# Miniprotein binders against q56419, part 258

Target 1, 326 residues: q56419
Amino acid sequence: MEGRTLEEVQEEVFKRHGVLVPKKELEDLAKALEEAGLLLTEKVEARLKEEEEKLKRERPMRLAGLSYPEGEREARAFLEAFRASYPGEGEEARVLLMPHLEPSRVPEVYGAALAALEKTPPPERIYLVGVAHRPLKEKAAALPVPFQTPFGPALPDLPALQALDALLPFELFNTPLAFREEHSLELPLFFLKGRFPEARVLPLLVARRSPELGEALKVVLRDFPGLLVLAVDLSHVGPRFGDTPLTRTLAEEARRRDLGFLERLAEGEPEAALAFLGANPTRIDGVEVVASLLPLLRERKGKVLAHRLDLEAPTLSAVGAGTLVL
Key: E = the ipSAE of ESMFold2; O = the ipSAE of OpenDDE; V2 = 0.75 times the mean of E and O plus 0.25 times the DockQ between their complexes.

## First folded at step 20 (miniprotein)

Design d_13 (at its last look DockQ between E and O 0.75; V2 from the best seeds 0.73)
Fold by ESMFold2, look of step 20:
Structure d_13 (fold): chain B 326 residues (1-326), chain A 104 residues (1-104)
Amino acid sequence: as target 1 above (326 residues)
Amino acid sequence: SMEERIRELAEELAKLAQELAELAGEGTDPDELKKKLEEFIRVFLELYELDREKDNPEADYWLQMTIELVWEFMDAFREGNVEDAVELLMYIAEAAERLAEALD
């Protein structure tokens, strides 16, 4: 596959997407890799093995001091500020859809989630379902260890996790390293642990749609009741995501797709929500999670509390975030 | 076909990512590394400009992950995090391989 030169491909990509990868930058990268010296790859592999062993005992905070405060007192003030960003009232959630996008980008969307939690009786456990941003060995995974937060460790619900594992046609505890930097669990967990400090957690990741996961969770939730949280983002548009540069028209389409998806979920019609997206032209992140969890979403009616399509001018891209209670 | 082209590019990208990760630890001449990086980026841009596979949700998933991982790789380098960049090459190789498998 050497039909076109780099220069030829770059010209077409720039025309269509406005993206450049300068040849000098590649030269600088090659020099940096060489200057890093011998055994660089062996050093990386050793670091990964060490971190994998640590993840068998606990999952440390990765975003403290970056996305949220590390200290407990400051973290509680942070929660109060985010709740204040959403002046409305929440509704009780049996299922909560909330984002995992950087909180400062969508403060009122996280505030809406806090408003919903305010109306929600403290659960014994939280089924926290995020989106894998690293390859999983299977369609879904869990990590049955404490996740550190500024509010103390979020303890795993081991009996519920083991029951779930026993019902699946694959090993649930299959990719510890995928949890190492997974913000789709850490960011929502900060808010959830802050509001429900005594709840245990089932930290789950979905990579690819797994109908088996939804059926198994329906059984496990019967015996181990709790709050189901879909920690997902919505549209992803722009060059960062393989799209053309963001325009007003593309942004309006992304918003329409986000809201139409959420509204159909709010009517208890998750299959209709997926069908509405068709080929998912704006790359709504939550599709694989919703497709996995259909049995848990059918006929559950609720309300969309908040939505924002957050624009990032430097990358000509945007990401949608929403809050839905069912 | 478009599907066959995506599969071929994904296979090549996976191979180049793996080779680049291996070369980075061997004291390889910067000119050789540069040429390998140029091939890697050329193949990525070929893949990046193609329309998404609409009839295969699994392929869509892996393509999206591959694209995002490559940009993370470039970000890690720009921030001076060479070890993270090498780690990301390993993830890119896996994601691109899975994309190719989803299109078989």
Scores: ipSAE 0.815, ipTM 0.915, lowest interface PAE 0.9, mean pLDDT 91
Fold by OpenDDE base, look of step 20:
Structure d_13 (fold): chain B 326 residues (1-326), chain A 104 residues (1-104)
Amino acid sequence: as target 1 above (326 residues)
Amino acid sequence: SMEERIRELAEELAKLAQELAELAGEGTDPDELKKKLEEFIRVFLELYELDREKDNPEADYWLQMTIELVWEFMDAFREGNVEDAVELLMYIAEAAERLAEALD
């Protein structure tokens, strides 16, 4: 873009994507950065070091009072309301695929997950596999510390985590800072802890597909049985993700991809689900998780309980969410 | 090639992100910071507008990560979360570097 002004670039982006990055915002950013002063980088680095040290002991709530209530009583009412948003009945889950999107965007999808959990005997442990939205040092990671929730701490299953680490060709306990703000674990965990307060948790993140993870988990699950939860979203379409604004055609394609993916998983054909997506043009979030967990998903038949493609109006973008029981 | 152009832009974006993070900490001239931010946004927008090739899954992953992080950076900024914005610049730098490496 040699020789174009910022304004010209912004106008072009607006024309193409229907989203404008206002010049004023850039000016405000520059001003805010200026006002933050000379020590902002050092301050951030110091903060990160401090937070990393804290993460050796516990993972605090980051979305309490924002995405869900901080207080236990209010949190229980929140769970009940979300359950009520799904009019159907659930099924017993051995594997649960559920969203990690902001709960208020897809309440009935979380409600469907709660419905499934109602039919599920309390597990000793929950293998909670989320999506890394920050760079990981390895293909996957775990954080072996208590996760704070309004219902008390979700305690890690250290023996099971250690067994998993021992079977992986890489260090499982890597990139602790990636867990600090990771909503793909925190949001599902709220619902899971609320339903199963005594269950231990294995908080896992996947960045890139790790077949080794699935094979290792398959072995670990023999000695350490539990509920497997895939906390994944589905299609990500629109300007926020590099597309044009959401159209009927784009939404239909996103839904087709989402449902086609979920249905093939429900049939016990995870390889077919991945093959169906091909190059994943609608950017289904959970593909790396599913690709990592193939050994655990094969031949498991289940049911799609809910699906929604939710519009983010400010960006004219949409994210798919679904609940699947296996 | 398109891959080579993406690699070049990713390298440039990584550099600019790192420079912005550093400048934010040194009491830099607001005008210099603004110019650097404008350059960062221009490079990002150019990268953002390129047609994505789907023949390199690793590169595609890091490209998507980079784009998402830049949007989060802009959101953090709009919300007045300057510390979070600087933190995100560090992640953008890392993701963009990984993107460039995936295209080597």
Scores: ipSAE 0.618, ipTM 0.857, lowest interface PAE 1.0, mean pLDDT 89
ESMFold2 (binder alone), look of step 20: mean pLDDT 83; pTM 0.833

Design d_2 (at its last look DockQ between E and O 0.71; V2 from the best seeds 0.00; counts 0 for: pae O 4.8 > 1.5)
Fold by OpenDDE base, look of step 20:
Structure d_2 (fold): chain B 326 residues (1-326), chain A 104 residues (1-104)
Amino acid sequence: as target 1 above (326 residues)
Amino acid sequence: SMEEKIRELAEKLAKLAQELAELAGDGSDPDELKKKMEEFIRVFLELYELDREKDNPEADYWLQMVIELVWEFMDAFREGNVEDAVELLMYIAEAAERLAEALD
């Protein structure tokens, strides 16, 4: 790309990937950065420090009024509508795999999760394992503070979190800022808190596979039993993720990989599920989570309740989502 | 090699992201910021357009992270959220550094 104008690059990207990076946006960015002025870095640093200090006390809602209603009454109606979007019945879950994608994109998949939760006795605690979409200092992290929801705060299980930390070879309580806007926890937690208002939560993020996490959790679960929730999406294909625009062939491959992955998990063969994906060419989001939790997934048989590959039309990209009970 | 090219681009992208974050905070000349932004986008797009081999899971992870963070950066910018955009530049720098390291 050396020697090409920005416009030429934009045109080429548009031609190749169907994505237009508007020149105007870049100009607006430059202008916005200019307007933010001399104090922007200092301001941002100060803000981040302040946010980090706040995260020592609680994790506020970030997606309330955007992805889900802020008000409790409206939030309950939201849950009911999502449950209604899935016409089937759920099954009791000891392990629940559910999406963390924007709920409006895959309502029936979240509905299937709610259906499973209806058949699940209220747990004392929920191990909520999400995907880190921000860099972590360690392979995994936890935030041992209340997470705000429209249904009240989801309170951490501090004893269980401490027990987990004690068994890990790294500091579990790392990178608090990674939790600030992490939707992979916030979105599933909305549904979980709505269904199980009294359950304590262990909010966990996985950036890279940590076999140690699974082994430690296996031990912790003996003394601190609870529901394990894998908040993961499936395939990520298209221009947003470095592919060509979605085609029938690409969509079929994504679906094949998603379903093949979920089915092998449903058979209690998580290693086979990972092996099936190989280099993970469709970028299944949950791979690192599953790879970390192998000891907890082995020999557990279950059922795939829902799957969808959802098109993001503006980027001609698609994300897979599924609900699995074990 | 393709890996060497990706590594070089990742290192360059990391540097540019860091420089942009610094420039944005220092009230730099709008023309300089614009130029640096254009360079950043060019380097990213060059990285984005490479047909990468998917035989290094760690590198693939960080490459995907870079791509996602850059898209989020663009979205934050589009929304006029400058603070988030600067924060995302810092994450892009980190992810790009990790990508380069994964290819060493």
Scores: ipSAE 0.020, ipTM 0.541, lowest interface PAE 4.8, mean pLDDT 85
Fold by ESMFold2, look of step 20:
Structure d_2 (fold): chain B 326 residues (1-326), chain A 104 residues (1-104)
Amino acid sequence: as target 1 above (326 residues)
Amino acid sequence: SMEEKIRELAEKLAKLAQELAELAGDGSDPDELKKKMEEFIRVFLELYELDREKDNPEADYWLQMVIELVWEFMDAFREGNVEDAVELLMYIAEAAERLAEALD
């Protein structure tokens, strides 16, 4: 390490990325910690232990009133508004790829997912596969409890979850706290539960690619048929994600990567989709999920229904979202 | 090598995040807390300025998580959510350690 001062490093980062972290924020941070008082870390640890125990019984809504309405009547209207944001028709899905980005940022992409669900027979269960935004103890995890929604609880499919756990070389029920704030499950689940109120759910998170998960799910899906949902976002570009500020050129590259990835998945060629990304220079979120689920994606042809690369003006960054049916 | 630089910065970031969480729990030395926070931010920015890891998907996964968690950590402080910030330091420490392990 070169031992540079904070000021020197900030100057270099500003030259490369156009962002600066003011020294006043650092001082405000130290002041805030001092004002919070003694034993703050013990207080946080105690709260997390309490939340972990609660998560063994149910997973409460955390985004109601923030990302979607809390009341059932308003939630139903919200679904219909999102469906109306996508003027096209859907197609039947055995596998659905949909986003987990804030719904108001990509309304037509969620609308396309709803359109696909209109064409899809009600499943007995939904395999909902999101992306862990907190560390997992293993490559993947599940939480076998009801997930609350404005439409009532989404009940877990316990027999299917237990069958999946039995087939894996690691304990599937391994990190309850990772589900506490996990929007990649909560946001898609709102839309899925609203359309399929009687379906049970397997709420799954992938951290790192696990070929074992894909092989196990192939077996479990045979005995417990259902809808497979990949709840993933696409490119992540700009300073929030370690890049330079968003430019037209970077945005065009991100769109090209997103669409090329989705199109190859739509041809039933998930290995080609991964190879197309190479080192994943635009940080497509879904790559670890796709790499885990290869056996379920091969030779399944389908269609890209929607895509948007959405701008985050405050961070000069962008995130891609898409809807794919297979 | 670039991988060696990223690994060394990740190890240092993990240790600093853990030390900051411990110091927040102690509350007895505001000057040391400020010094550690400055070093934490400096090390993160040095990691942030480097080119992305090219052909190690596991390292890329953990690097992406570290970057996003640190931005979330800074947002928590900007909003005055000190308890969330301490919680995020714990996650940053774990993610950075796993990034370093992925580059062994």
Scores: ipSAE 0.679, ipTM 0.871, lowest interface PAE 1.5, mean pLDDT 87
ESMFold2 (binder alone), look of step 20: mean pLDDT 84; pTM 0.845

Design d_3 (at its last look DockQ between E and O 0.67; V2 from the best seeds 0.67)
Fold by OpenDDE base, look of step 20:
Structure d_3 (fold): chain B 326 residues (1-326), chain A 104 residues (1-104)
Amino acid sequence: as target 1 above (326 residues)
Amino acid sequence: SMEEKIRELAEKLAKLAQELAELAGDGSDPDELKKKLEEFIRVFLELYELDREKDNPEADYWLQMTIELVWEFMDAFREGNVEKAVEMLMYIAEAAERLAEALD
């Protein structure tokens, strides 16, 4: 590709991946980058530093008014509508696997999670384990501050977080900036806080498998019982993720892997679930989370409540989402 | 080897991402920025088109992270969110560097 013009690159990307990277957008970006006269490195660094300092006190909403309503009344109506999108009944959850995908893409999957939460006694605390979509300094991290929601702040369980930190071979409270825009926590937290307004939260991110995290959590859960929530998506297939455009064959493979993974988890066999995926060719998002939490998932039987493979039409890509109760 | 090629491209991508982030910040010549962006995209596409080796989970992780961050960069770019775009470049640089290190 040496010597190709932006137009040729654009055309090639379009031909191969069905994605149009607009030349005008690239030009506009170049121009916007120019016009922004961005002392951006310094400004961005200064801003990031400022944001990091703010994150020492609270994590503000980033997706309010975008992915969910900002106002409490509207947020409650949103929850009700999502619950209504799932026609079934839930089951009591000790462990809940739910998506963190944009809610509008998979409403019935979130509805299934809400259905499960309806059957779940209010926990004292929620261990919310998301996926890091940003680099972490360690394999896992926590942010021990209030997370803002339309229903008020989700308050951290500091004693439980401290107990967890003390059992880990690395500093748990690392990479606060990774939490700033992490949707894998913010989106599920909306639903969780809406259902359990008084529950404390342990917001955790996993970047890479940490067996130590699962072992530590198993100990912490003895003294600090609560609901464990795995906020994970499933398969990621198509051009956005390095594949060819979605085909029937690719979609069937993604569904097969998603369901095969969830079913083995539902049988209380998380190691078998991981083994089933092998090299994870469809890029199930939750693999590192599940691999980290093996001690908590073993021997727990449950039920798959919902699954969807949702097409992102602009990129001809698809993401799997599921709800599992253990 | 394919691993060596991926490593070289990752190192190059990391460098380009960092340079772009710096150029975006310094009010640099639009033509230079455009040229650098074109080079960045070319290197990314070359990396993107390579068959992934599935025998190095750490490298696979960082490769996937790099790809996802580049898409987020492109989305931010499309939205005209320059701040986010620069932030993504910084993360791309880090992820690509980690990818190169994983193949070392």
Scores: ipSAE 0.526, ipTM 0.832, lowest interface PAE 1.2, mean pLDDT 88
Fold by ESMFold2, look of step 20:
Structure d_3 (fold): chain B 326 residues (1-326), chain A 104 residues (1-104)
Amino acid sequence: as target 1 above (326 residues)
Amino acid sequence: SMEEKIRELAEKLAKLAQELAELAGDGSDPDELKKKLEEFIRVFLELYELDREKDNPEADYWLQMTIELVWEFMDAFREGNVEKAVEMLMYIAEAAERLAEALD
């Protein structure tokens, strides 16, 4: 029908992209699925339904002991080590852009965020806007429950969340399971809660650009002022993301697009930042968040504090991370 | 058109992900699972190698999520986590359906 067998497609994909899914892995997977036995899918569905019910009460730590320490004392030392990895000075932030990439891969980028927080008066609340890595039922979502951290629970700002929900043309509290493993909230929250232990949080996810979210947040922020955090990564390049293996040329293009995007945001020109990326050929995931939040970013000038394009060695792919203060 | 080709592959991928999840739930023998998995990977690789349409940001979003979810599916298996792999099939089916809808 399509004109190519698996072997033919695999050969061309390997030649062009360096990606291979060996037949032995497929054989092993088929055997593992058979050995898992009858009703595997029903068991998975039941577990997910139970997890969804748990998320109505709280969002537990998923990355403690993996990405950051589980104990509070160790967690505070971890924060200090990350701050030390960025020797520069921060600036006061009304808006902070920071990554959600694994912290050990970009320590100075998270350190730059901590430097900015040092200059920032403790906010009453933090609008934490991440990127959904699972399908959402709507363009955006929130989960109005405590998020556990080694520093204690990050409590939701329920009045602000309810005000936001009332302004949107869709139910804001729409996909609890999408938060279960969402590192774009958990990783930045670790740093934010460690620095601002008394701030309440609005944990928000964007799937697709939503102009209505930005307009609603503009209204909510007037009545419920706080720190706006865009917890986003930048370029995604290499075979994991559909490219050829990472080359010097592709890496330099990714760096140029990351920095050009950040610098235009720093000039208070978010529309120009989006236009600069065009079709977004290096897949900056911050684009959907920026496109949603235009009313909050216009005319806010600031500074790029840090950037790194980090190599994922097993996949010969790279992800960009940056810190921007507005 | 290229958009129609992407839409058709996305629909096929979503259906194959759903069928794989059903086969895992009903205890199908490994030969049936292997054949379905090979077709799933073939369709994924055809979708993966296509030049992405740049005129439709919604479709590009769902395409990128679909690609990343398939790699997470493979990662879950490589880590020995078959329950997670089945969970990923459910997300792949949803993302691929959304991709097809964005191109309709």
Scores: ipSAE 0.820, ipTM 0.914, lowest interface PAE 0.8, mean pLDDT 90
ESMFold2 (binder alone), look of step 20: mean pLDDT 83; pTM 0.843

Design d_4 (at its last look DockQ between E and O 0.72; V2 from the best seeds 0.73)
Fold by OpenDDE base, look of step 20:
Structure d_4 (fold): chain B 326 residues (1-326), chain A 104 residues (1-104)
Amino acid sequence: as target 1 above (326 residues)
Amino acid sequence: SMEEKIRELAEKLAKLAQELAKLAGEGVDPDELKKKLEEFIRVFLELYELDREKDNPEADYWLQMTIELVWEFMDAFREGNVEDAVELLMYIAEAAERLAEALD
């Protein structure tokens, strides 16, 4: 691309990926950055510092009024509607794999999760393991504070979190800012808190596979039993993720990878599930989570309740989502 | 090598992201900011178009993170969320640095 104009590059990207970054958008951005003036970086830094201090006390809702209703009454109606979107019955879950994608994109997949939760006795605590979409200082992290929801705060299980920290070779309570906007926890937590209002939560994020996390959790679960929830999406394909626009072939491959992964997990063979993916060419989101939790997934048999590959039309990209009970 | 090319681009991208974040805070010449932004996008696109390194899972992880963050950065711009855009530049810088480190 040396010597090409921005327009030429944009045209090439468009031709190759079906996505154009309009020159006007870049100009508008430059203008907006200019207008924000000298204080923007300082303002952002100050904001982040303030937010980090707040996160010592609680994690506020970020997606209320956007992804789900802020009000409790409306939130309950939201849950009911999502449950209704899945026509089947659930099964009792010891381990629940569910999506963290925008709920409106895959309502029946969340509905399947709710169906499973209906058949699940209320746990004392929920181990909620999400995916870090921001850099973490360590392979995994936890935030030991209340998470706000329309149904009230999800309270942390501090004793269980402390027990987990004590068994890990790294500091578990790291990178609090990574939790601020992390939807992989907030969105699933909405559904979980709505169903189990009295359950304490262990909000965990995984960046890179940590076998130590799985081994530690296995020990902690002996003394602190609870529901394990893997809040993970599946394939990420298309221009937004570095591929060409979604084609029938690419979609079929994504579905094949997703279902093959889920089915092997359902058979209690998580190592086989990982091996099946190999280099993970369709970028299944939950790979690092599953790789971290192998000791907890081995020999657990279950059922795939739902799957969808959802198209994001503006980017001609798609994300897979599934619900699995073990 | 492809690895060396990715490393060079990642280092360059990280530097540009840091510079952009700084410039956005200093009331810099709009023309300079625009030029820097164009350079940032060009470097990103060059990185984006390269074949992914399949033999280095760590590098692949940080490459993917970098790509996703840049898309979020572009989305923030479209939405007019300048503060989020600057924050994302900081994360892009970090992810790109980690990518470069994974290829050292």
Scores: ipSAE 0.676, ipTM 0.867, lowest interface PAE 0.9, mean pLDDT 89
Fold by ESMFold2, look of step 20:
Structure d_4 (fold): chain B 326 residues (1-326), chain A 104 residues (1-104)
Amino acid sequence: as target 1 above (326 residues)
Amino acid sequence: SMEEKIRELAEKLAKLAQELAKLAGEGVDPDELKKKLEEFIRVFLELYELDREKDNPEADYWLQMTIELVWEFMDAFREGNVEDAVELLMYIAEAAERLAEALD
């Protein structure tokens, strides 16, 4: 007597979480896979090889026309509209925490980031640290190529990237394909490049906490000063993420966790911020990035400029986003 | 223990994802694919039901990635993107294997 049948598990999951994978969809998927024909997996592998070769030279825009405009004129108007969504003023940032959630879902949170950038002298380079949404071969990775934007290519800071690679106990340039669709770099980069068109970029991804990365970055930032950007989202709650359907209580908990985390970061207490989350019951996205970058966050005080827990009614789920300057 | 159950489900999910990717490349009968997909979803739903934050940050990372990748796989299928769905099976297999490794 082992394990439940699909029907038994599906009934219980629907009752408790409100999600369903209908058996008919599985029939349709099987038929679609068969209709795609022989060599489907080989075709996929060939496509991945082509994309990987392209990524050795540049990282093209993947979200132009979807999340932001492709043309430069329209892109500048888009930035101005987002800045206008935040009625407050920013503060100079040495470290900026900003979201990577779809911009139209949290316009004032991105607007707050733009307000902070207005007060920030144009840096020579930007250390852009996102969250890997695909497996990396190591705890962290970089891609040392131009990233295309509507404002022109964001050029890599090769000397700083090489210095960083030399300080790490693993190869930094390790998983090019993980950058192919990585929105946690592309979405913040649109805003950063639009405001700082001359800055070079270190496009970095964190998968799992790497104390080595934070120590190495502390050294590299001494010789290659720049703006550090943590491109992270906050709570992820609801059935999309493994919870029961969103309730007022779950939303209140997520907001409390988000704000408590940000407030402790703003006090220069990143270890306390992580401890406040405990087992991270609302799945704050930025935990592994913050845990990696502790040496860069300690004793650096600042302000929380904006926060929004954005509700996704069709999935009964929500994602938190915030803007913090340090 | 709950960790042992999660590890066992993750190992099985990884194997099923790998097998599904192979079957798609071999042009097998859709009834065989359907049965394998049903088992894959059954195992995922058992793991999804047990998806809880643990005091093991590495395992928590891989578990969350696995869950999100499986939903993304279903989204790709629902949009008619079967090549993307096969690619996502490869990522699911890797994430689930890493989850199992993080739990021993």
Scores: ipSAE 0.795, ipTM 0.902, lowest interface PAE 0.9, mean pLDDT 90
ESMFold2 (binder alone), look of step 20: mean pLDDT 83; pTM 0.840

